# VH-VL binders against Probable ribose-5-phosphate isomerase 4, chloroplastic (RPI4): the designs that were tried, part 16

Target 1, 266 residues: Probable ribose-5-phosphate isomerase 4, chloroplastic (RPI4), of Arabidopsis thaliana (Mouse-ear cress) (q9fi13)
Amino acid sequence: ASLSPEVSPLLRAAHHTVDNYVKSGMIIGLGSGEASDFAIRYLGQQLGSGSLHNVVGVPMSARSASEAAKYGIPLEYYRDGVQIDFAFHDADAVEENTLIAVIGRRRSSQEDDYILKQKSIVKVADEAVFMIKEEQYKAGLEGSIPVLVQSLNWLAIAEEIDDLYLGDAEVWRRASVENEGPLGGDFPIVTSDGHNILDVIFTTPIRSLADLATSLDKIDGVVDHGLIIKTRCTVVIAEETVVRSVTLQTSALEGGVRTYGQTLQK
Below, E stands for the ipSAE of ESMFold2; O stands for the ipSAE of OpenDDE; V2 stands for 0.75 times the mean of E and O plus 0.25 times the DockQ between their complexes.

## First folded at step 16 (VH-VL; framework fv_lerdelimumab)

Design Y1 (at its last look DockQ between E and O 0.24; V2 from the best seeds 0.00; counts 0 for: pae O 2.5 > 2)
Fold by OpenDDE, look of step 16:
Structure Y1 (fold): chain C 266 residues (1-266), chain A 122 residues (1-122), chain B 109 residues (1-109)
Amino acid sequence: as target 1 above (266 residues)
Amino acid sequence: EVQLVESGGGVVQPGRSLRLSCAASGFTFSSYGMHWVRQAPGKGLEWVAVISYDGSKKYYADSVKGRFTISRDNSKNTLYLQMDSLRAEDTAVYYCARQEPFTWDSGYFDYWGQGTLVTVSS
Amino acid sequence: SSELTQDPAVSVALGQTVRITCQGDSLRSYYASWYQQKPGQAPVLVIYGQNNRPSGIPDRFSGSSSGNTASLTITGAQAEDEADYYCNSYDSSGNHLYVFGGGTKLTVL
């Protein structure tokens, strides 16, 4: 079959995700991003056509909510204790083999407030899919890791993080305006929960996202970060001509052998 | 609200060049393939060109291949059509259209501009 | 190049049903989309995919496909439906990546 060359490969990833994981009657966490938009639209179309029925979406952002509403997907808002059968989301990057996902890299100010929600929904879901492009799937990730911190002590926390990763990373507080420097100027972004967001920008390959996550979690004043570790997780990788699916399966036994499944679909 | 606004049309002599612009707003421009479609006076719609969401791929109708160049500036949310070596048969209203993806191999034009008239006459 | 063919003109009485058909080899493999164009206006998407209507399009518009044909049906034609209708399809085998039909002028009597 001929592929539409003018369209983002993420469309295929989105379709693959919906076709393989969404079933009628499911409550679905609706991710945020380009791939998620495609997935939401496709989901809506499938509902409209009758291919799927009785699907409810739990949006991870205002963006996803808007798209879902536009395409007629019934919505429930996230709350504690909600049962979610499946969730899909765009990741900024995914570490090869471990399938640890990075989310929350600065794209728009509107998304900053949803990092925690996105993590929560993905974690609570029985199964989750991250959709990415090929270049976003690699070992030794570089770039920014978002860290949510208490606003009151943000500087001290930032200094601690800076010291911890001295030479490997720079720490920048997100500002509401551009070009304010690492301190974020006089108008730092404050989430609805009262948190600042630090971007830990790695200029060298990160050896282990798992270790990084653990280290960040130990820092007093760190609320959370943009790293998602999900045991029942699949990464759908959109390549130019194919979609690759990598699934992490963790044995029920602590320390068990992780099995990876790969499916290629053209 | 999604908006597409074409500009740059006018009257030109054969052999001359003209550059059309399409200003996009109300959506993430960089996520969408964009098309030019034209319509000669009293005639039907004719597909002209497409540019991929990231501008990396371009395709043209045979009728304009080698003469027209489609481009985009995602930072400015603008689509362009450089028209060189214009001919009388290029006289048409030129529409920019957004492609909404539908399947792995196809999409549809969900939003159109109001068009800009290009008249090629001696 | 693949070509899509449409009847140049059709008529329908007010309140009656009319079907506009598009035919071409590309339609065997790809969905058609349909566009309504009124005089002096830009085309407007009315049907895409199997039978999808964009927001704002009345439910009297429907789409279908069979073999190498796609059809737009207006059930209960209204005066405002008088327009030109164009089908469109993707075509990877032709000289045109996308191709339009020749258009059908619908007259509402």
Scores: ipSAE 0.124, ipTM 0.670, lowest interface PAE 2.5, mean pLDDT 90
Fold by ESMFold2, look of step 16:
Structure Y1 (fold): chain C 266 residues (1-266), chain A 122 residues (1-122), chain B 109 residues (1-109)
Amino acid sequence: as target 1 above (266 residues)
Amino acid sequence: EVQLVESGGGVVQPGRSLRLSCAASGFTFSSYGMHWVRQAPGKGLEWVAVISYDGSKKYYADSVKGRFTISRDNSKNTLYLQMDSLRAEDTAVYYCARQEPFTWDSGYFDYWGQGTLVTVSS
Amino acid sequence: SSELTQDPAVSVALGQTVRITCQGDSLRSYYASWYQQKPGQAPVLVIYGQNNRPSGIPDRFSGSSSGNTASLTITGAQAEDEADYYCNSYDSSGNHLYVFGGGTKLTVL
């Protein structure tokens, strides 16, 4: 049956994610962002009503921990040997068909310190969901790709990236205040681990996020980046009157055999 | 923690206007559909109107269409009902209600205000 | 008026089971939600979807649906369950998009 447009699409996507992917007894990676906030609230509601039980959250950021505590979700923190059954997270964009997600674009000035933790939790979870608006799911993505780099030689790293993508992208060091130009001004972002963030800003469509990730991984001094390639993931796409999901799964068979799917829900 | 508080009710003559307000707190007001539901004395609940989360869609029961206008100010977390050309049959307690989505449905009313009484008589 | 039909009154003996029904064509496509209202109070959600219970609602309340009919069941009725009960459903094809039933007055004997 058709859905009406009275609630925000991300609120519907959050409910869809919890209802379809969270089961009692799971350890759940708790993401950051608007949709993740709604999913955390709804998960807490389902625990309080008894519709779900024995769920433990592993927060990806201080914000997700705070939201989980607000709604009474039992927490534990990620450490070696903890199994994470499922994780949900907001993405800034997702490449159509490959489901490679972009995280770490500046949505809020307060999330820069958690990019690596978010990526790590998503990657170690058995399955993951990215919740996005319809406009964030497309082929030929443009815009910034965050890259974490060693601070000592950031300029050399930035020039190497710039050489690879001449005519397609500009490389800017992220500043602690907005609009400080390509060098990041007097107060560039330095994460708690001592890294700068380079924003690789594409003004032409990116042909392949997989190739971009490979190229970035080869550069000495690149610590990591905001591209997530997840073997078992689903993208929950919020539209005005429907929530869609697209699932990417891998075969158990060696040799790159993969299972792909698309699920529509009303 | 979620709270909805209606105000603006009173006694008015037929043909006059009133504006009701519903102050919301404890949730992200700008992401939820908001409704007005009324109840005439001794009668059942009657759905009146809905406004979408961003204010872009508005729908009305036939009994009030053309006379009532629902609106919201997301910066003030406030829902409004402008009631024009009031009739005796509009006499009711008016509730505001929050629409919580359900994955397989449009949603349901999980939180209600205490209501405000509108009496239309000469 | 409402396109959802409820019996206007139902009685149950203390501790016994009662079912309150709601019928309408919209229920073939959309779930009912159920609201309890005590005198002088605002309605309170007790059941949504087919059988989802909000936090704080006793487990003696349950819901079901089949075809064009939804039911609210109270198992082991208590004196405090005495109230009016309303069903509601989304109805994209009706005159009112969110239709209430006429209400059922439950008396606990």
Scores: ipSAE 0.647, ipTM 0.852, lowest interface PAE 1.7, mean pLDDT 88
ESMFold2 (binder alone), look of step 16: mean pLDDT 91; pTM 0.939

Design Y2 (at its last read DockQ between E and O 0.54; V2 from the best seeds 0.73)
Fold by ESMFold2, fold request of step 17:
Structure Y2 (fold): chain C 266 residues (1-266), chain A 122 residues (1-122), chain B 109 residues (1-109)
Amino acid sequence: as target 1 above (266 residues)
Amino acid sequence: EVQLVESGGGVVQPGRSLRLSCAASGFTFSSYGMHWVRQAPGKGLEWVAVISYDGSKKYYADSVKGRFTISRDNSKNTLYLQMDSLRAEDTAVYYCARQEPFTWGYGYFDYWGQGTLVTVSS
Amino acid sequence: SSELTQDPAVSVALGQTVRITCQGDSLRSYYASWYQQKPGQAPVLVIYGQNNRPSGIPDRFSGSSSGNTASLTITGAQAEDEADYYCNSYDSSGNHLYVFGGGTKLTVL
């Protein structure tokens, strides 16, 4: 039961997201990534044709702002206290059943500066959609979890995280160029707020992203991390033959309580 | 700005081969389904073939099945139509077209090339 | 055989309303898209998904569907609307085929 099977799954997921979740009059958080780029282009097309009107975008990054401007989407920039009706974003991975999302894995050096803003906009929005590839929607996630840390004592923080996950993860300071080793070489990433990024690279399945988020939040000097726990969210999964969505239904709470996901569409 | 530019048309004798190209720019070519559509002089549009975004699936109109091969090179943003065993009835302007998806249906052709004329004549 | 049937020609007086129809079994399951073609030019999408207009298409163009029939309506027809019009749909009876109607020549009087 696939509609438009000749186009890529992420392109279908982006169109599905705009068509089903964006309405005229909304203030919308505009995400970053391949699917978000397609969604922004399609949203601009719908505004230009008059199928949607009075939509204002709040970009999550310089890339999102540039794409939105290119396609004529009116912009307001994020600040504390904004009201955002809906946000869409590319996730790097989503934990099955809990719908806890991972963002901020390295895609390009220019996006490293926006991890906090992306997370903030998603959390502030009334509802959010994560667009994701099928293979990144699963239980027992592996791979990197980005952690933003104060630069002054980054090494001590990295050692604390390493001790916590000995045998399960390696901790690397993200470098401005690739292949600079675990310490990030001579030119580590420093965000505009003065933070280093630690990549906590799990080589064994993570048992609970909620427990991981709680543990990271307790460490002095951890500013934030790339795990998003969102009460009202939907995951739009880009499968080869269908676009599927999964929405949290149960009484889920942010901040480490386990949640239950259920499929509400076919 | 989305552009599609066909090339490779010309006059060809029956039984011979031609290869058409469609150069794409201004969009992520590797994410879109691509089609060939032809129009014989003074006639209507006839769908010829489609290739999926990754090249894994190809479908053809019955009138060309077994003689034409659609292909793509995503590294070069180029769509191809290899036309073998050409017949006089294949004389047409050949268009390439991009398929935009539609959430509630099979997509639509939102951008077309200018067309390239193929004439099959002795 | 043709899956989508269109009348070969239709006329309309300047400023009047005209309806161009397209019939076929596939239209019970799939929306039509509509293309305008002027002499010597490539086709241009004017309506998709029943009644969606691309940017740059005048609001006098609209679409509808019912049963096995899709319709393109032009209200207040203008001289520049004189063209050939084609419907297209997915052919549910064939293996992943996309079918065009035979085309309708619109004359604006």
Scores: ipSAE 0.665, ipTM 0.860, lowest interface PAE 1.7, mean pLDDT 89
Fold by OpenDDE, fold request of step 17:
Structure Y2 (fold): chain C 266 residues (1-266), chain A 122 residues (1-122), chain B 109 residues (1-109)
Amino acid sequence: as target 1 above (266 residues)
Amino acid sequence: EVQLVESGGGVVQPGRSLRLSCAASGFTFSSYGMHWVRQAPGKGLEWVAVISYDGSKKYYADSVKGRFTISRDNSKNTLYLQMDSLRAEDTAVYYCARQEPFTWGYGYFDYWGQGTLVTVSS
Amino acid sequence: SSELTQDPAVSVALGQTVRITCQGDSLRSYYASWYQQKPGQAPVLVIYGQNNRPSGIPDRFSGSSSGNTASLTITGAQAEDEADYYCNSYDSSGNHLYVFGGGTKLTVL
C-alpha cells in the first residue's frame, strides 16, 4: 500500500509518530513546530475517541502547550526529576546515519526561549522521535547552527567561533528586529536565562555534527547549542508516498557501538 | 472548529459554466488535500476530484475529466471547482471534503461541507 | 476501474446487531472508510482503518476487514442509526481515484 501524496508530508509524519510510538498511560514530551502541532492535534483526537487513554503531555514550548490545551490533553510542566516515556519534536535538519538533529533555527522570536527546554526534554525522554521531511535528512548538512552563549562575553565567543570555522561559516547574533547585521544591532535577542543566540551559518557542508558539537562544548562561554545527540532516537521521514523510520540503537551513552534500522510504512 | 462551506451552486443550462467555492476555516488549510464529491438527487456519493495540499497535483473522475478544473488558493483558505460544458447528468449536490491522512493507507474524509446544489436543465 | 459493491438495503431490529459489507479488489490493498448520511445532511465519517472511530461516534459502531471486504457493524442498533452508509477506498487500478460504494440504506425496525 502507498500513502496519499495529496496530504502534507509533515502531517503524515505526525500521524505515523503517534500511531507507532504513543501508548496509553505515557507521559509524552510535546514538541514544537508544524509537525508537532499536527501530532498534538491527532493525539488529542485519539484520546477523545478512546483509542488512547491516560496520556499526559509535557510541552516543550508555549506553542505546544497552547495546542495541547486546545485539544484537551492533560499537561504536566517540565521540572527536575520528571519522567518522560516518549518525546516527539520537529527538527530543522538531521544528519544521515548519525541521526544528530539540528533544532532552534530561527523561525520566530517566541521559540528562541525554548531551545534549551526542548533539548532537555528530548534528552531526558526514554525514547524520542524527530519528525522531518525528506529534504531535511542529509549528509553534509549546511545552514545555521544555533549556539547559546553568555551575553556578557558574546562578542569574544562569536569571534572565537568565527575563527574556528573561518571560510566555512559566518556568525550572526540574533536580533529582535530584522536586518540588523551580524552583530544583532542595539536590540539583540536575550533569552529568559540571559543568553544570546549566535547563528553559525555554514555555507559549506558540515563534515561531522558530532565533532561540531564537541568543539562548541569546549568553548568557554558557550552555554549550549542546537545539536541533539539522543540514544534511542528515531527519525520519522515523510517522503512523497511513504514514511520512513530510521532508528539509532546504541549500547552506550557515549562512544558506544551504534546500529540503526529502517522501517518502511506504506 | 473545522468548517467547510460550499457556495456557487445554482440553476444553469447545458453547455454553460459554473464555479463552485469552498471556504475552509479552523485548520491549516495548506496542509490538507481537498476533494469534491457530488451526489445526484436520490443517488449515491460520487468522487469528483482531488487537489494536493500545495496544488501541484490534480486528479479527476473520468466522468468530469476535461470539463472540470479543481484549484485552490491557500492564502484565502478556499477550494474551487470550475465546471465547464455542464451536462444534465452533472446535476447534484456538490460537497467539499478534507482528507485526513492515515498511517497505513490513503486517508479518509473527516470533514464535509453541507454542500451546494447544482442543477443543469434546459 | 475498481468498484466497491454494497447491498442496497438492509434492515435491523431495534437493539439488534447489523453488519454492512463492502466488497472490491481495492480493499485487498487499502483500508476502507465508512460514512453515515441522513436525509438532507452531509456525510459523516463513522469508521476508518481497521476499527478506528472518530470522536463523537458511539462505540456501538465498529469496523473490520477481510480479504477483499470491509464491514461496518452496529451492535445494538438505535433508531437514530437509520441512514445511508457508504464505504470508500482508493482505486489503484490505473487512475488516481477515490471510490465510493453504492451505499446501503439501513432501516431500523
Scores: ipSAE 0.921, ipTM 0.957, lowest interface PAE 0.4, mean pLDDT 93
ESMFold2, look of step 16: ipSAE 0.645; ipTM 0.853
ESMFold2 (binder alone), look of step 16: mean pLDDT 91; pTM 0.940
OpenDDE, look of step 16: ipSAE 0.827; ipTM 0.907
ESMFold2, fold request of step 17: ipSAE 0.657, 0.606; ipTM 0.855, 0.843
ESMFold2 (binder alone), fold request of step 17: mean pLDDT 90, 91, 90; pTM 0.935, 0.939, 0.937
OpenDDE, fold request of step 17: ipSAE 0.920, 0.920; ipTM 0.958, 0.957
ESMFold2, last read: ipSAE 0.625, 0.648, 0.665; ipTM 0.849, 0.858, 0.860
ESMFold2 (binder alone), last read: mean pLDDT 91, 90, 90; pTM 0.939, 0.937, 0.934
OpenDDE, last read: ipSAE 0.920, 0.916, 0.918; ipTM 0.958, 0.956, 0.957

Design Y5 (at its last look DockQ between E and O 0.01; V2 from the best seeds 0.00; counts 0 for: pae E 20.1 > 2, placed apart)
Fold by OpenDDE, look of step 16:
Structure Y5 (fold): chain C 266 residues (1-266), chain A 122 residues (1-122), chain B 109 residues (1-109)
Amino acid sequence: as target 1 above (266 residues)
Amino acid sequence: EVQLVESGGGVVQPGRSLRLSCAASGFEFSSYGMHWVRQAPGKGLEWVAVISYDGSKKYYADSVKGRFTISRDNSKNTLYLQMDSLRAEDTAVYYCARQEPFTWGSGYFDYWGQGTLVTVSS
Amino acid sequence: SSELTQDPAVSVALGQTVRITCQGDSLRSYYASWYQQKPGQAPVLVIYGQNNRPSGIPDRFSGSSSGNTASLTITGAQAEDEADYYCNSYDSSGNHLYVFGGGTKLTVL
């Protein structure tokens, strides 16, 4: 069926996500971003109309919580051990084929505190969907990868990262004030957990986000990063006239090797 | 609450022009396609025009093509219909309507304004 | 452009069931949406897709589709259901047209 190109692609993606993945009785991780706002709204409408019932949301941010509350979605706050049936979230970018998502690129200072929560909720969910635009789905991604680091030794960590990706990336510490340079000035962003955020800005295409994630995880003082590797995930790509779904499927373990399959649905 | 309020209707002579406005509120206007639908007195609904969320695409019914221009100002949350070379058969209540997407189809009109009457008479 | 056809008028006794049908080639490919219009009022969406009701629409309203037809059914018609009903669908043949049926006047007896 032809989709209406008259409406925002992300709005269509959001509707697609809810209609295809949300079921009555589910506990749902509620993502943060433009598409997530639309999804939350639509979810609320479906609950209100009776099309869905007994759905509980787990917000990934204050933004998502507020939006959910506005549209009457019952909420539970994230805690350790929570069971989440499904989660949707806006990604900043998604690597083609691997479906590794980049989150946490600086949008607003308010979102900085929620990077870890967002990752946690997406990872714990049985199934997850990333909603993106067509231009955000690429092989060889460029741009910034956010890295959460210990504040005490942030400079040493930053230098190590800079050395690892010399010539390919610049490392900038996020500042609360704009235009403070790569060191983040006198007022760097400090998360509620006491972490600084380094933006590793790649000016060349990243060959493998998986390798990047692995390398970052090995650096002492790195707390986490904005890369999400989810084995049961779908990327919902909002195109001009269609919504495309790419699903990563984990095949049965044969001989200790996990094979991943992709299903493309239009 | 979603609201659509049409304005600009009135009585005009054939061959003249009229501009309708639709003020939108209560939703992210810039994300939605918007439509004009008209209804002649005692007649059925007739689709007139659509404009995409970003204004990049416009389509018209054959009956108004070349004479009507649909536009929008997302900064003002306003939809417009410029009607030129008006004819007697253009006499109708003009509604603006929001298009809601549908996963399994082309979409539907979930919100309508109350309409504004345009009368073309000599 | 594709046309949608509706019976111009139907009647139903209070508390009884009535089906309003819309027919057209576009309905083979696209779902219809249904709109209720009372005198002097703007149209109101009552059914969209296969059988979806917007919030605030009574559950006595339902939708169905088959072949080149879409139907709106009112199970247990109420006096307030007296109105004109229009079907709508997308017409891909001519520049993103959304085509309305001719409308059906429902009288509740």
Scores: ipSAE 0.614, ipTM 0.838, lowest interface PAE 0.9, mean pLDDT 91
Fold by ESMFold2, look of step 16:
Structure Y5 (fold): chain C 266 residues (1-266), chain A 122 residues (1-122), chain B 109 residues (1-109)
Amino acid sequence: as target 1 above (266 residues)
Amino acid sequence: EVQLVESGGGVVQPGRSLRLSCAASGFEFSSYGMHWVRQAPGKGLEWVAVISYDGSKKYYADSVKGRFTISRDNSKNTLYLQMDSLRAEDTAVYYCARQEPFTWGSGYFDYWGQGTLVTVSS
Amino acid sequence: SSELTQDPAVSVALGQTVRITCQGDSLRSYYASWYQQKPGQAPVLVIYGQNNRPSGIPDRFSGSSSGNTASLTITGAQAEDEADYYCNSYDSSGNHLYVFGGGTKLTVL
């Protein structure tokens, strides 16, 4: 039933996600990334075979829409008031225990335009799955946290962020071309909504992504950021030989029988 | 109060070595990048070297690369510059300077020491 | 490509406005910082970023930039402003260099 361990770990995670979370009649948010591409392909195959029926996709990006069309998934476009039963998406990293996800590290103009839409669809969905490789699931995350800011005041906003995390992070304005400096060169990224993206690059472990999100949200001129806090979500972790899943209300290891601490459940 | 105090300057013959020290106080030294900047008599400022807050990254001006070594001891709040194969053109006042850790382009030096004179002559 | 060019000298009448310029390719990507140096003293930071003044720097000092040029402006120049002024920026053309301009001697008449 399950794909053998010799196939790509992300392919196994994608199949697990579709098999366990997608049901006929659902409206499904379709994510972006390698695992999401595999999940979209597999979903299309299940619709074509008749194993699933009456599934409608809501794409998170132009790439998701293109992939869904390629595999014959009926599409509905996101608008306010659309009910979404389930969403899956690739995350760049997930904080252990809290399951707070980082998105938007993928540096391309095509993906840069969709950070807000991806976050919105995941948050509005009744339930969400993030698919990651095992090295992306850990405590004390480091690296880039993307922050969308008003373009006219971006420098002042960047200085305020730098003041908050003095010595812990570097703040760079995202450029459209490699080898630009921290100001983003002559052609910094401007999203279709007119925002710049600041990459807040942590060189020390982040103690709490929740506190980071709260601090960023309080800054005038920060539009949004790449941290997703979702109360009904599961992280599907593609380990080398098995697929493991972790849910906020229940932590479980896929591929075996395992008891997790009951004092952590509400 | 932030203070930076250089020492180790003096008169030395070409080809010899000197080691400069910069004692830091009044701030968390291990959180800051540190620089050496020099000024030849009657001339302008010349950036010499930088070391990152944890010592993991070091960069040098082309004029001193291979001859000078920047280092730090965070347990002693001290910055060092080892100057080998000294030349007459190395004659200058040497300043240590603190880099404000905001890396938003344009690294800037918010506090400077008083400087120590190095004279290289035969 | 990696040099910062300043006029070697400029003068201003007491109480008048003066502009000291700094030009270089790195200033298209990085803001300049400005340093005042009086004879026999260490440099003092006057302006950083676009137009930020450290604590204790009078508000008659301001900065601006356009294209490859950064400027330090002193409105209502005082006798105590007579000094050498240096611009500095990060230069991405190599080993994370920090480049100073040649300096501008300001004379207050």
Scores: ipSAE 0.000, ipTM 0.388, lowest interface PAE 20.1, mean pLDDT 84
ESMFold2 (binder alone), look of step 16: mean pLDDT 91; pTM 0.942

